VHH binders against p49116. Designs and how they scored, part 49

Target 1, 238 residues: p49116
Amino acid sequence: EGPLLSDTHVTFKLTMPSPMPEYLNVHYICESASRLLFLSMHWARSIPAFQALGQDCNTSLVRACWNELFTLGLAQCAQVMSLSTILAAIVNHLQNSIQEDKLSGDRIKQVMEHIWKLQEFCNSMAKLDIDGYEYAYLKAIVLFSPDHPGLTSTSQIEKFQEKAQMELQDYVQKTYSEDTYRLARILVRLPALRLMSSNITEELFFTGLIGNVSIDSIIPYILKMETAEYNGQITGAS

## First folded at step 19 (VHH)

Design D6
Fold by OpenDDE, fold request of step 21:
Formats: C-alpha cells, structure tokens, sequence
Structure D6 (fold): chain B 238 residues (1-238), chain A 121 residues (1-121)
C-alpha cells in the first residue's frame, strides 16, 4: 500500500580505499567493484518489496539483473570511484594481455567495445545530471524487471516495477516541473543496459575475486549474509 | 573475549578425509558469518570457505569447491569443515575466522592456534 522506496533508499554511499594508489592493479579494481556490488545488493535487500518476493525469487532476480544494477551503480558513483581512471587501468591491463598474445582479435574487439559502451553510458548519465532519487528509482525499475527468463512471481515483479515507474514520474514532475521531457530522456537510457554483457563485465572487474568465485555464486551469499557485520565492514569498524 | 579453538587436523594420505571443528565463544555465534582460512608454510593466508550466520548459504574458493563442505551448529557454537579428496596442496594451518567473505579484506585475524593439516604420501 505504501511507496516502493523511501528516502532511506536514496542514500547510496560507496566507500573507496584511501588513498587512491598511483597504480591501479587488478586487485584494486576488483576491490572497488566488489564494494559497489555489495552495496548494490544490500540496497536491494533493504527494499521491503524485494524481501516480499522470497529468497528464491529475489536470488534469481538479482542474478538476472546484477550487471545492469552494477552499471547504474558505476554511473552513479563514477566520480567517487574515479571510473575513468579505473577504465583506463583496465585498458592498460588488456594491452598487456594483447602483447602477450593471450587474446584473439575478435575478443579484443568485443572487450574494447564493451568498455566503450560502459563509458558512453556513464557519460550520458552524467550529462543528464541524474540525481540520487532518480538513480534509486531507475535501479528499482531495473531490479524489478519481469521479462528475464526463468523468473517466478512475474506479476508481482511487474507490479513493483510499475510502482517504481510511477514514483519516478511523480518525483520528476514535482522536482523538474519545467522539464516536460526529462522522464522520457531518463528512461530511454535503460535499453543500453541490456546491450552490455554480464560475462565481460565480470571479466573486467571481478577477475581478481578472492578464491576466484563467480558472481553467480556470490549473489546468494551477499543476499543472505549478516547485514550488521557488513555495515561494520563498510564503516571500517571491522 | 572472542575465542576460537580449532581441532581435527592431522596427517592424511592424498585422497583422504578430515573433519575440522572450531569451538567459538565470547560472541553471539549465530549472528556472525564464519570462515575458514588456511596458511601454507611460506605462503600468505588463503580464504577457503564462508557460511552465513544462519548456515543457509555457503561459499567456497574454487580450489576447494566440490571437495570441502562448511557447516555450523549454532546450538553448539561450532563451525565445521569437512575435507574430502585431500591433496598435497591442501597442506596448511587451518584457522577459524569470525566474519564472512569480503573481497576487500586485506588481513585475517589468525590469532588462534589453528589446526595443522598435512597431506602427504
């Protein structure tokens, strides 16, 4: 009956390691990406509607949309993360692999195109000057997408997505009343997220995960881990 | 004071099995994810496995996946690690660690004594 999101869901504060090192190695990139992934998933966990879907459903849901959610997070946290620097570092690492003949020409093209798409998306979002509320609603719209294969409770998911859309619409009308087409400009960016490969994203950002675990395997864990402990970790208490 | 006491280590041949135990005290056991970490001689600590506070989800390093099983009994404040199909490269001091899997964790609290697992022919 109530709103899908509250003001508490607008807060999305990513903590980065400090100071930023002169050289960004694979581990730094992975740590940064991991922090964002955990933050994004804990954000999802904090939404009552998400909890209402049940563990099996919300696990499958996150598995289906984690790349899109992560990408929105990258866009939102691009400045704090120094995303351009991270992407440049990734490219440099790829160049090393290229020099070592570890990648085919086709694979190099695919990966470079992916990086380009990622950067272009984040730049486009920055140009639109998307605020915290809009990001929250966009993340919710992406999270509650009923059109992924293999999902259960699709009607309920669709309902939540519609709520997110309506709340976004109301917010934009209220906050940006003089910009009649802002909502449309924002929503038209979402299809770009579906064109990005989750496998390539995982390869670029998460190759250095401790234990070489997959994103697929870590998702259920993050969704069920103790939140108090996580909060302690991100605040530096542990 | 947090106390973790590992046991169950020993010498086994390749292909053998061991079951490690960790007795925990000094904190609300069920409210914390737990992990196993191992350290081979001359090497740095290696994360092995983690389990959620409720014990409903587990996570494994690729090096032990399919061979090791982490579990817990919250009524006994005990963490377990069933190790099957042991290999020489599994030789290490095994530590029970309070806390879950965090990719950005730089250090592990290895203040406990650990339990030694030796896999050799």
Amino acid sequence: as target 1 above (238 residues)
Amino acid sequence: EVQLVESGGGVVQPGGSLRLSCAASGFTFSRYDMSWVRQAPGKGPEWVSSITGKGDVTLYADSVKGRFTISRDNSKNTLYLQMNSLRPEDTALYYCVKGGYYPWRKTFDLSSQGTLVTVSS
Scores: ipSAE 0.919, ipTM 0.963, lowest interface PAE 0.4, mean pLDDT 95
Fold by ESMFold2, fold request of step 21:
Formats: structure tokens, C-alpha cells, sequence
Structure D6 (fold): chain B 238 residues (1-238), chain A 121 residues (1-121)
């Protein structure tokens, strides 16, 4: 049929909580991360190819890939979010947890390595100067990943992923015609996303959600919630 | 005029059950996500549960998950909360709220009367 993504899917405007507190705390970090999660999920649900897969497949897909989408969102919005400052505040919070004997030494190493990998990924994406079109196609490639266990309709998902890859290739060749290796440089960044732990991401960014709701339970809700109220929050913030 | 009228509260012993109802009018009920929010005396409002407009997806606060069930009947414009295995900490004034769950929402429109649930020996 037509293109996988339209220009409306390239727009990815994150609205930050206002006003920014003098010192970042768990609540500000959680609200900022939640806004990015909601933006990412509403982005995914707006794609006609995604809608065509059906509700159960949608939920399974997003549960499998939400951390990769979220991590791409962090990289894309790192400057708007002041992500380096957020990560520094998380490290300071971890230091308090260490002083209070709330974390094991092995857990501390895992979490700090995850923060390092995240910062390195975001820096590598910034160095490549990835544009909004490229991010949209990268997110689509990640979303339509057929190789996650437990998925149904994997042949259709694979066809959508191939279409996203083709459209990215066409865009890069047209827009960056003198940079022969740009597509390869961009695609080489994607495997790093599979190394990010959703468990650690939830601990770092989603501690203190109202009601202590898990990300696994929020995902199907976001995919089916009424969008008029959500759009009002985004439009009101403009 | 939007109206939300809660009912079904009462006094029960720990381990007991209650079913709350909320009669909605003045808006197209099925087009809105709905929530239950509770407020104990001297405490701020606490989000309890939300349900999508079609009723196909539900969310629960960790404190009530497995014990409470939110549901809706769009043909009757009614929201429900089945509360089982009640505990003293569930004692609160329970409000029906138009609108869904947002992890950043800390204020709620609690202009309705609410329905009081008291869990005590």
C-alpha cells in the first residue's frame, strides 16, 4: 500500500514538566520519563501498520520492545530532557541507597554499567547527527521486530520491518547522497538497544509512579486509552 | 452538567466485601476513561483504579491489585468497584472520577459527594 510512515509520524515533541525544580528528584525524573513513555506509545499506536496487527499483537509487540523504543526516545530527546543531568541525579540517589545498605554490591555494578551504556549510546547517536526522519524509521524498525519470543503474525511484522528499512534506505540515499556509509553507521547502533535491561530502566526512571503501577500493566492501558484527553495535555503544553 | 453519584459504601469488618457504584450523567460515558480515587481523613487523594472507555483494559494501584475489580456497564452509564478482602487501610471516602490514569496527575476533580467505606472491627 502507501508509505509505512507519514510526515505526522516524524513529529516527536516531548513536553517537560514545568517548572523545573531547583534540584532534580525521583518525582521529576519519573514524570519526565513517563511523558516520554506515553509519547512513544502514542506514536506507535498512531501507525496504520501497527493498528492493522490487532490488539493482542500490539500489546505483545510493545511489551517486547518498549525499552528499545524508550531508549531511542531518550537519545532523540536527550537535550530537551537534560538527560545528562537526570543521570547524574540518579547516580546521587544511588549513592544514598548504598549508604543505607539498600542495594547489593553486584546490583550497584549492574546499574552503573547500564547508566554508562545508556550514556554511551546517546552520545554515539548525537555524534552521528541522526535527524527526525531517521529516528522515526529507526523506531519503526525496532517496533516491528519479528524475532521476539511469543509473538504472533511474525511474517506480517517482518514485512513491515522490511518496509521501514527500505524507506530509511531511500530517505538516506536521497538526503545524504554523498555519504555512502551513513545507513550502515546508523543501523550498526541498533544492536546496542537489545543490551539495555527493561528491569533496570524501570528501576532508574519509573520508581515512584502514582499507584506503583508496573510498566507491563501501563502499556496495554496506554494503547487503548482515549486519546482526546491525552492530546489535550500535549496541546495545552504546546 | 456532568454528574457523578457514588453509592454502595458502608461499614464492614476486615476481610469483608463491598461493591461501589457510580451513576454518570451529562456526558457520553463510553467516550471517557474512568477512575476511582479515595481519600482517607487527613491524607491526600490516592488513585485506586482506572478503566478504558470501552472497558477492555483496567489498571490498579499496587495496594489494591488482586482485591479490587473495576468494571463498567456503558448501557447503564455506570462505573463499578468490587472490593474484596477489605483491610483497615482501605477506609476512605471513595470518588468516581471522569478521566483516566496519568502517572504525573496528582490532583483530581473530587467535586462529587463520594461514598464512605469504613473497615473496622
Amino acid sequence: as target 1 above (238 residues)
Amino acid sequence: EVQLVESGGGVVQPGGSLRLSCAASGFTFSRYDMSWVRQAPGKGPEWVSSITGKGDVTLYADSVKGRFTISRDNSKNTLYLQMNSLRPEDTALYYCVKGGYYPWRKTFDLSSQGTLVTVSS
Scores: ipSAE 0.751, ipTM 0.903, lowest interface PAE 1.0, mean pLDDT 89
Fold by OpenDDE, look of step 20:
Structure D6 (fold): chain B 238 residues (1-238), chain A 121 residues (1-121)
Amino acid sequence: as target 1 above (238 residues)
Amino acid sequence: EVQLVESGGGVVQPGGSLRLSCAASGFTFSRYDMSWVRQAPGKGPEWVSSITGKGDVTLYADSVKGRFTISRDNSKNTLYLQMNSLRPEDTALYYCVKGGYYPWRKTFDLSSQGTLVTVSS
């Protein structure tokens, strides 16, 4: 069989809303995050192995790992997104809620810790100077994770994950031959993704979705929406 | 030129049902997601529902979920919206829109005439 990923899967270009507002409001944050989510999902569905799993399995798989994919996307697109600024804005918005006593102390702590984890993860990835190929393979490893509950075709998913891992290994050995421990340093970052709450991520980035839809409900739609239309809407200025 | 013609609106009592239709022309209908958008008097447009080009996946606003059903017949270039358990707050001009759901979209191309749905006792 051919490789799991091709050069076409390495490209991961996020187009941000333009212009950037003076004040990063909830709408801007949500749009930016949504664009990233769409890009991530469309990236996934462009992988032939992903398509081979079938619609039901695909949907379940993405529902299980969307937070991890999204977080990797945040890390990869941190500069383009001005992620630090976005996170600061989110914190500021939360402070307003805190002042109004809308959140419990425990919930505030949880949310702030989550933001901290996101920032730390992205910073750690930046420090490692992860390139586009490595991100692509990491996303594939995360995507084809067979250990999520409720998945079907776990054996096939595992095979795809192994293939992604092998391709990553080969790439790192070829590209970074002088750094014998680079692969290990990269892979050791993945556990951090599993510690992040999808619910909190959704609350932070996706508050204000049109129609108040959940990420869970939108995932199957994103996966099946027409590509031509998507390209026109997502890559274009809004 | 893209043309969308809505029909099926009317006056119904709360709890009633209506079925809207949209006849599409001027583009390859099956290759585009479609949406319903409504605009109540004095309010901005509100996204209601979307359906993929193939019709295999649907999405609904929380406000209409469980009550409305979007569907399409690509052989007839027609989009449908079955509305059940109608409420007064569903009163609006309903538009068929070329294009799918985007979480950030607050503006819609409402170049069509729309069809009026009035829910009142």
Scores: ipSAE 0.880, ipTM 0.941, lowest interface PAE 0.5, mean pLDDT 94
Fold by OpenDDE, fold request of step 21:
Structure D6 (fold): chain B 238 residues (1-238), chain A 121 residues (1-121)
Amino acid sequence: as target 1 above (238 residues)
Amino acid sequence: EVQLVESGGGVVQPGGSLRLSCAASGFTFSRYDMSWVRQAPGKGPEWVSSITGKGDVTLYADSVKGRFTISRDNSKNTLYLQMNSLRPEDTALYYCVKGGYYPWRKTFDLSSQGTLVTVSS
């Protein structure tokens, strides 16, 4: 009955592999992306409203929006990740594939366009200077989207989304009172996330995933894995 | 002290089946995800499968998906790997590992003896 998000949900710290190698190979990219994916999903798990939806609904919800959450995460963590460098590396790898005639012209265009859209989105978010609270609420809005097919409890999901939107509005009004249209400018960026192909994102960032597992298969696992163990892995204490 | 003891390995023909077991002690078994990792001769460790602490979700490498089944009995502190339709490429030393699936994991704790699986005609 309280707020959807608390201050604990604002913290979103991505730990990157160190040191960054001179050459970013597929493995490094995949590891970095995987860390972000896990972080994003564990963030979702930490939201009481998310837990209240039940396991089946949670899984379906994340399967539907993981790409958007991931993309928001990329934008939020762009500096820490050196996203521009990662994307450049991806393009370089793609160029190699092109030279080997492994991709059709149409597919090349599609993938390059996707990379462009991703970069533009992240740049746009940087220009807006989105803060941690705003990112948290945006992620919540994206997470609790009732308009995905096959979802159960859509009424409840919608309610949570509205709550996220209201809290974001209140925050922006309070924090950025002199910028009357900031909320609108922020929300107008969300449609760009729907233009992103989850399949292409998976191919670009997760091709080197251990065991060649799909994101679809890993989602339920991340959602139900032991949190204590995950925390230990992030801190390197385990 | 964490102790993992693998068993159930052996020699089988292609298409055969084996069931591996791992007896765990020294920690609260049900509160940890578990994994199977294998190492073929001359190769590095390969993740095979993971299971959540509660045993409600499993994950498999593509190379074993549809053929292997990971399970656990928390009342017995035991991890299992049912291997069906075995292939020569499945030949490896199999290790039980404390912990789940982490794509950024560079090394596995393979301090246990493992159990040898040999698939040969």
Scores: ipSAE 0.916, ipTM 0.961, lowest interface PAE 0.5, mean pLDDT 94

Design D8
Fold by ESMFold2, look of step 20:
Structure D8 (fold): chain B 238 residues (1-238), chain A 121 residues (1-121)
Amino acid sequence: as target 1 above (238 residues)
Amino acid sequence: EVQLVESGGGVVQPGGSLRLSCAASGFTFSRYDMSWVRQAPGKGPEWVSSITGRGDVTLYADSVKGRFTISRDNSKNTLYLQMNSLRPEDTALYYCVKGGYYPWRKTFDLSSQGTLVTVSS
């Protein structure tokens, strides 16, 4: 009972590494992306409906959807991240790799197509002027996706997704009553998220993780780490 | 005042085992994730492993995964690192560090003495 999300789930403040280097490098990109990943995972773990599913279900659910959640985060935070600059640096590096024959042509083509799809997704969200409430509900719809393989409690997950959809519908109808088709235009963006490859996202944004850990290894840790320390990292409080 | 005292280091042969301990005081130990960090001669600090405050989830650098086991005893305010199948490249001064794994955490408070592990014939 009660709303799926509260006002605390609308706030989504990303803090970037400081200072930004003169030339972007893999370490700056990885640190920036990692901050967004941690913010996204802590956002998810703070939701009462998510907490109610239990630890094993939580881990499975996030492993299935982390890339979609991360991609929504990239779109929402594109300006503060200087995402256009990051993607331009990656494209330049890939073009140099072609000239030096360091990567296979098939892989480079996959990666360039992924970057193009990511740019188009972020541009389409910016053109729609998706607000913070809409992003929060879209992230909830993505998080509570019952159709991923290997999930348990799919009936409960489906109920939470339906609740997120209902709350988004109510919000859009109230806030954007003059735009009859806004909900439909927003929802048709979601299939594009399923086209994003988690493997390629990891290559683009998470090369150089300290200790060479995988995203699949980090997810269980983020979901169980002490929140007081993380909250101190966000605010800068000692 | 936060104090971390490492012990259990020594000289072992390649393939050997060693168990490090870290006695913690001056803070509420169970409220913090904890980490092991090592520093080989002439190299910068290298994160090795982290464990959640409750001790229920662990994370390892790829270089030590499967060989090292981090654990903690919150009733004794003690952090442990069981090191098996030791290699010469594991030779380093080992520090326990207050705080968990953050991919952006590139600097560590290594003001403690640490405990030296030497893997050699």
Scores: ipSAE 0.741, ipTM 0.896, lowest interface PAE 1.0, mean pLDDT 89
Fold by ESMFold2, fold request of step 21:
Structure D8 (fold): chain B 238 residues (1-238), chain A 121 residues (1-121)
Amino acid sequence: as target 1 above (238 residues)
Amino acid sequence: EVQLVESGGGVVQPGGSLRLSCAASGFTFSRYDMSWVRQAPGKGPEWVSSITGRGDVTLYADSVKGRFTISRDNSKNTLYLQMNSLRPEDTALYYCVKGGYYPWRKTFDLSSQGTLVTVSS
């Protein structure tokens, strides 16, 4: 009945660790990525349609799509994160691992191809100048994806995805009325998200999480944690 | 005034068990995620476990997963840590902390007394 997303779901303000270190070490990268992950999960849990699916469905859905949401977040926040600098630092760390003979040649190739695909995706989104409304609807389309294996309530998830698609279409037609193919160009970018490996993303961005917890373990926790404390954590003092 | 009082520590042999308790007052306990943090002699604080305000989701450091169980009783404003299969490296002062898990949290409010757990033969 009502819109799937409201203006509150367009706001996506990432706060970076301060101060930025002289050398971007793995801890700075992990903290920065963790802030984006928590922001993305709190964004998802704030959506009334997501809340309506129920707790078990919420956890299953986010476990299936978190890497796609995270990758959209990287593209959306690439400038504020200095993502190109972070990826360069990751490549340097990988080159050191090669010198120490810690990774197989096949694994190095997989990781470097993943980094290239991520850079290509972010560049294509920047070329299209995707705005905050478009990102919000794209994240909703990715979140409410009914075709992941093992999901329940897939008919309701599909209906929410269709609603996100309709609202994106309406927004693009109203806001970019003279750009006939903008919606098609945007949607053609989405399949690339399924090519991103959650295993490699976790290795690149989330090694050294406090307590060595896995993303799979953190997801149900973030979805149920107290929001008021989280909001205080991402603001300075206030 | 927020007050956290830990108890249940002691000396135990390797492989033994202890149950820690934390009595909370001065805040609405059920509205806050809670954590256990430990500090071994000569080392910095180490996050151990967290539990959501409702008590329905838990999270553990890999060093204690499968051996420790965090729980809470919101009707008694009490947080618990059941510690099984204890090892000498679990020797530490254990603190109850108001607040949940955040990968970027470097500081903990360790103003309480804590409860000492010593694992030694």
Scores: ipSAE 0.763, ipTM 0.904, lowest interface PAE 1.0, mean pLDDT 89
Fold by ESMFold2, fold request of step 21:
Structure D8 (fold): chain B 238 residues (1-238), chain A 121 residues (1-121)
Amino acid sequence: as target 1 above (238 residues)
Amino acid sequence: EVQLVESGGGVVQPGGSLRLSCAASGFTFSRYDMSWVRQAPGKGPEWVSSITGRGDVTLYADSVKGRFTISRDNSKNTLYLQMNSLRPEDTALYYCVKGGYYPWRKTFDLSSQGTLVTVSS
């Protein structure tokens, strides 16, 4: 019935907490990550195809893919967020946990492996110079994934994903007409997202959420909250 | 002029129940997410619960989840908080707040009177 995404879905402007502290801390990291999470969820809910699937399907989709959307957001906003500085601060906190015997060595290895996978993914996306249109379509492909367990309306979800893939293909062929393999190089990056642990992402970026709410409980709330107030919050976040 | 009037507080024993109400006026109630925030003596404000404008989705602080239930009646412009299995730690002045949950929201408009809940033997 028309394009899956419009130009309004390409805009993805993250506003960081202000003022930036002299030393990064868990609260600053959690606020920054939360702003990215809310931005990603409001992006998804603004898509007419997503709206058409209904509330239960919307919640199920986002619960299944939020970590992949969040990871794409980290890659897209890595410079604005100073992600390398955030990850360095997290590594320093892990080192302190080793010295004070607060975490098992096995858990620390799992978390460090996750950080390396995240860094590798973000670096590969930066090396490919992925633009805002490409990120928007990649997020749509991830959002409309029909292969997650427990989903309903999987045939409709699959058709939306195919439409996102076709729109990405059309965009890449028109914009990067001299680079025959660009689409293939981009799409090959997506399987790495499925290897990211939502449990570890929540520990790394969402420890200390106000009220200690879980990401699973916040997702249905964000999908139904008042958009006008949210838009006011991102302009007055300082 | 936006007005929020809380009621239903009181003194209860541990394990007891109370139902708080908040009468809203001066704005289109159903178009706003709403929250309960509490402030214990000597402590800063603590977010308790939020509900969407339509009343279809709720969110709770971990400290109250399973014991408190937020609800609203948009035909009466009223927000509610059913508090069960009350603990001494729930002792606080409870405020009704216009607006929803945001992880970065550290300040709340607590210009209303609030309603005091005291949980003690």
Scores: ipSAE 0.766, ipTM 0.906, lowest interface PAE 1.0, mean pLDDT 89
Fold by OpenDDE, look of step 20:
Formats: structure tokens, C-alpha cells, sequence
Structure D8 (fold): chain B 238 residues (1-238), chain A 121 residues (1-121)
């Protein structure tokens, strides 16, 4: 069998909404996040191994790991997104809710800790100067995680994950031969993704989705939507 | 030229049912996701439902979930919306739209005439 990923899977270009508003409102944040989510899902579905798992397994897999994929995407696209500004805006919006006593003290703490974890993760990835290939392989490792509950074809998923890991190893050895511990430094960041709540992520970034749909509901749709249409919509070509 | 022609609207009592149809032409129907959008009097357009080009996945607004069913027949270039358990708040002009669901999309190309659905006692 050929490699799990090709050069086409390395490209991960997020197109931001334009123009950027003077004040980052919930709509802008949601659109930006949604674009990233779509990009991440389309990236996943472009992988032949992913397609080979079948629709039901694919959907279940993405439902299980979308938060991790999204977070990796945030890290990768942090500059383009002005993530720090977005997070600051989110915090500001939360402050209004706090002042109105709409949230419990415990919930506020949870949300703020989540934002902190997210920022720290992205900062850590930036410090490591992770390149596009490494991100692609990391996303693949996260995507093909067999240890989520309720998954089918776990043996095959594991095989794909191992392949992703091996390809990453080979790439790092080839590209960063002088840094013998780079692979370890990169992989040790992955556990942080599991500590992040998908529910809180959804609340922070995806509040205000048109129709009030859940990420859980939209995932199967994104995975099956027409590619040509998507490309046209996102790039503004249509 | 893309043409979309909606039909099937009418007046129904609360709890009633209607089935809308949309005849599409001017493009390869099966290669595009399709959506229903509605606009109530005095309100902006509201996304209702979308379906993938192949018809294998559907998505609904929470406001209509469990009551409406979107479907399509690609052999006939036709989009459908089965509306059950209709409510007064469902009263609107319903448009067929070329394109799928995008979470941020608040504006729609409503160039078609639409079909009026009125739910009243």
C-alpha cells in the first residue's frame, strides 16, 4: 500500500471572512470557526484511508475527534485567524455574561480554564515551530485514534494510526535529522488535546450557528456535502 | 441559467401537512446540495433544511427538526419538503435554494418566486 498521506494533504489553507469587523462579534467568530471546521472535515475526507472505513465509521470517528482536529487546526491557523484576538473577544463576551450572573462560578472557571488550555496549547505548538507536514501527520494520528468508545473497525483504524506515526517519524528523521528528540517533543503535545472539552469548545466557538444545529448533527453533513460547491463557497469563487 | 420553481404551498390548519416541490433546471442538479429557506412576513430569511447532492444526508434547523423532511429525486431534478405538524410560526414564503448549509450564511439567493405556506386556524 502507498503512503497514508500525500503532499496534497499537507496543504491546509484557511480562508477567513472578509472584511474583518472592527469589533469581533459572535457571528465573525462563529464563521471563522465554522470555516476551520469545514476545512478540517474536508481534509479528513480527502484521505483515501479515511474513505475506506465507510460512512458510518467515518462519521463516528470524526464525531469522536472533531474537537482535537479543530484544536490542531486552531494552532496551525493561529496567525491567519488572529487567534489571540478571537480568544480575547470571546473572553470579553463572557465577561458580559458574568456581569449578568448568567453563569455559575464553577462554570466560569471551567470556561476560562479551557480558554487558557487552548491558548497554551497553541503557544506550545508555535514554540515548536511545527510545519505543515508535521501538522498533517498529527491530525492523521488524532483522526485515526482507535481508543474512542463506540468505534467499529478499530483494528483498521489502529493500522492507519500506526502508518501515520511511522510516516511522521520518517519525515522528522529526514527533515530534522539534527534534532533527535523532535518527534518526542511533538508527540508529547497530543495528550493535551484530550483534556479539552468538546462541549466547551462548541459553546465558545460555535454559538450562533444558523438553525441552532449541533456540531454532532453537522458532521455527517459536512462529510458528505459536494466538494465543488464547498470550494466555491469558501474561496468566494461562486 | 439556473431556474428554480417552487410549488405546493397553500393554507392549512395547525397540525396539518403540506408537501412542497421545487423543479430545478439550468445546472447539474445531482452535483449540488440543495436547501429550503423561508421568509416570514416582516422577518429575514431563515434556513430550514439542506440535503446533499446525492441525497444521503439531511440537515434541519432545530425549529423544524422532527416535523419536516427534505428529500430529492435527482432523476427528476426535483427537491421536496414534507412538512408535518405545521404551526402558525411556519407561515412563510418558502424558497428552494441551490447550495447547501453553511453555519454563517444569513443571506440567500432568493431569486425564485417561492411558494407561500400559511398556517392558520
Amino acid sequence: as target 1 above (238 residues)
Amino acid sequence: EVQLVESGGGVVQPGGSLRLSCAASGFTFSRYDMSWVRQAPGKGPEWVSSITGRGDVTLYADSVKGRFTISRDNSKNTLYLQMNSLRPEDTALYYCVKGGYYPWRKTFDLSSQGTLVTVSS
Scores: ipSAE 0.881, ipTM 0.942, lowest interface PAE 0.5, mean pLDDT 93
Fold by ESMFold2, fold request of step 21:
Structure D8 (fold): chain B 238 residues (1-238), chain A 121 residues (1-121)
Amino acid sequence: as target 1 above (238 residues)
Amino acid sequence: EVQLVESGGGVVQPGGSLRLSCAASGFTFSRYDMSWVRQAPGKGPEWVSSITGRGDVTLYADSVKGRFTISRDNSKNTLYLQMNSLRPEDTALYYCVKGGYYPWRKTFDLSSQGTLVTVSS
C-alpha cells in the first residue's frame, strides 16, 4: 500500500553521554554503544511492516540482523560518536592485554582484523557521503533479510526487502539523477556487513553492560519496552 | 504523588527463599516498565531486574539470573520479586523503581524505605 518508510524513519539522532571523559573506559564505550543499539531497535519497531510480522517473528528477525543494523548505525553516527577515538581506546586496551597475557594471540589478531574491517566499512560509507534517507533504506534492506536460519514468514519478509530496495532506487534516481552508478556503489557495500562477527561486536562494545546481560536477552526486552518511557529517558523529560 | 512501598524482607539462612512485594500508587502502573534495585551495606546501588509494563518480558542481572523471578499483577498495582537460593551476597536493601532498564540511567529514585533482606547463618 503506502511507502515502507515514512519521513519519521529518516530521523536517526543519537544522543551521546555528555561530556566525553578525558579517559575513555569500558563503561563509556558500552553506554555509547547501548544508546545506539536502543535507537536502532526502536527505529526498527516503529516501522509498520515490522509491526505486521508479529512478536515471535520480530524477535527472531532482530536477533538475526542486529549486528548488521548496529554496524550501519556505527557508520551513520561515526562522527557524533567519535568512533575513531573509541576504536583507538579499544586497540590500546587490547595491546595492554597482550602485555599482561590475558588474551591469546590468535584471539587478539581476530579482534584486530574485525576492527580494521569495521574502520574500512565506515570509511567507505563516509567517502560515498551516504545521506540519512539512504541509510534508512539500507537499514530496512538489512532488517528484512529473508535468508537467515529459523525465520518464519520469509516470503513476506522478502517482499518488504524488495520494497525497500525499490524505494531506495527511486530516491537515488530522483535525488542523484546525474550519478548513474550511485545505487550500484552503495549496494556493493552491503556484503561487508555479513563479515562482521556479532560475537566480536558484543565483546568490543557491550562487555560492560549493567548487570552483565547478553545482547540476546536485551533484544526481546527493547522490542517490548514502553516507548513513551524510552522517549522520556532520551529527552530527560519526566 | 508517586508512592512505592516495599515489603517482604527479613532474615533468612543461605539457600532460603523470600518474596518481595511493592505496592504502587499515584501513576498508571501498567503503562510503566518496573525494576528492582538493591544496595548492599557500604556499596553503591545495583540493578537487579526489570519487567515490561505488560509483564511479558523480563530481564535479569547475571548475578541473580536463574534464582530470582520478577513478576507483576497489574490488577493489584503490585510488583514482585521471588528470591530463591539466597546467598550472603544478596544481603541488601531492596527498592522498587519506576522505570525499566537503561544503560545510561545513572541514578535511581531510592527515596522509598526499601525492604531489608539479610542472608546469614
Scores: ipSAE 0.714, ipTM 0.890, lowest interface PAE 1.2, mean pLDDT 89

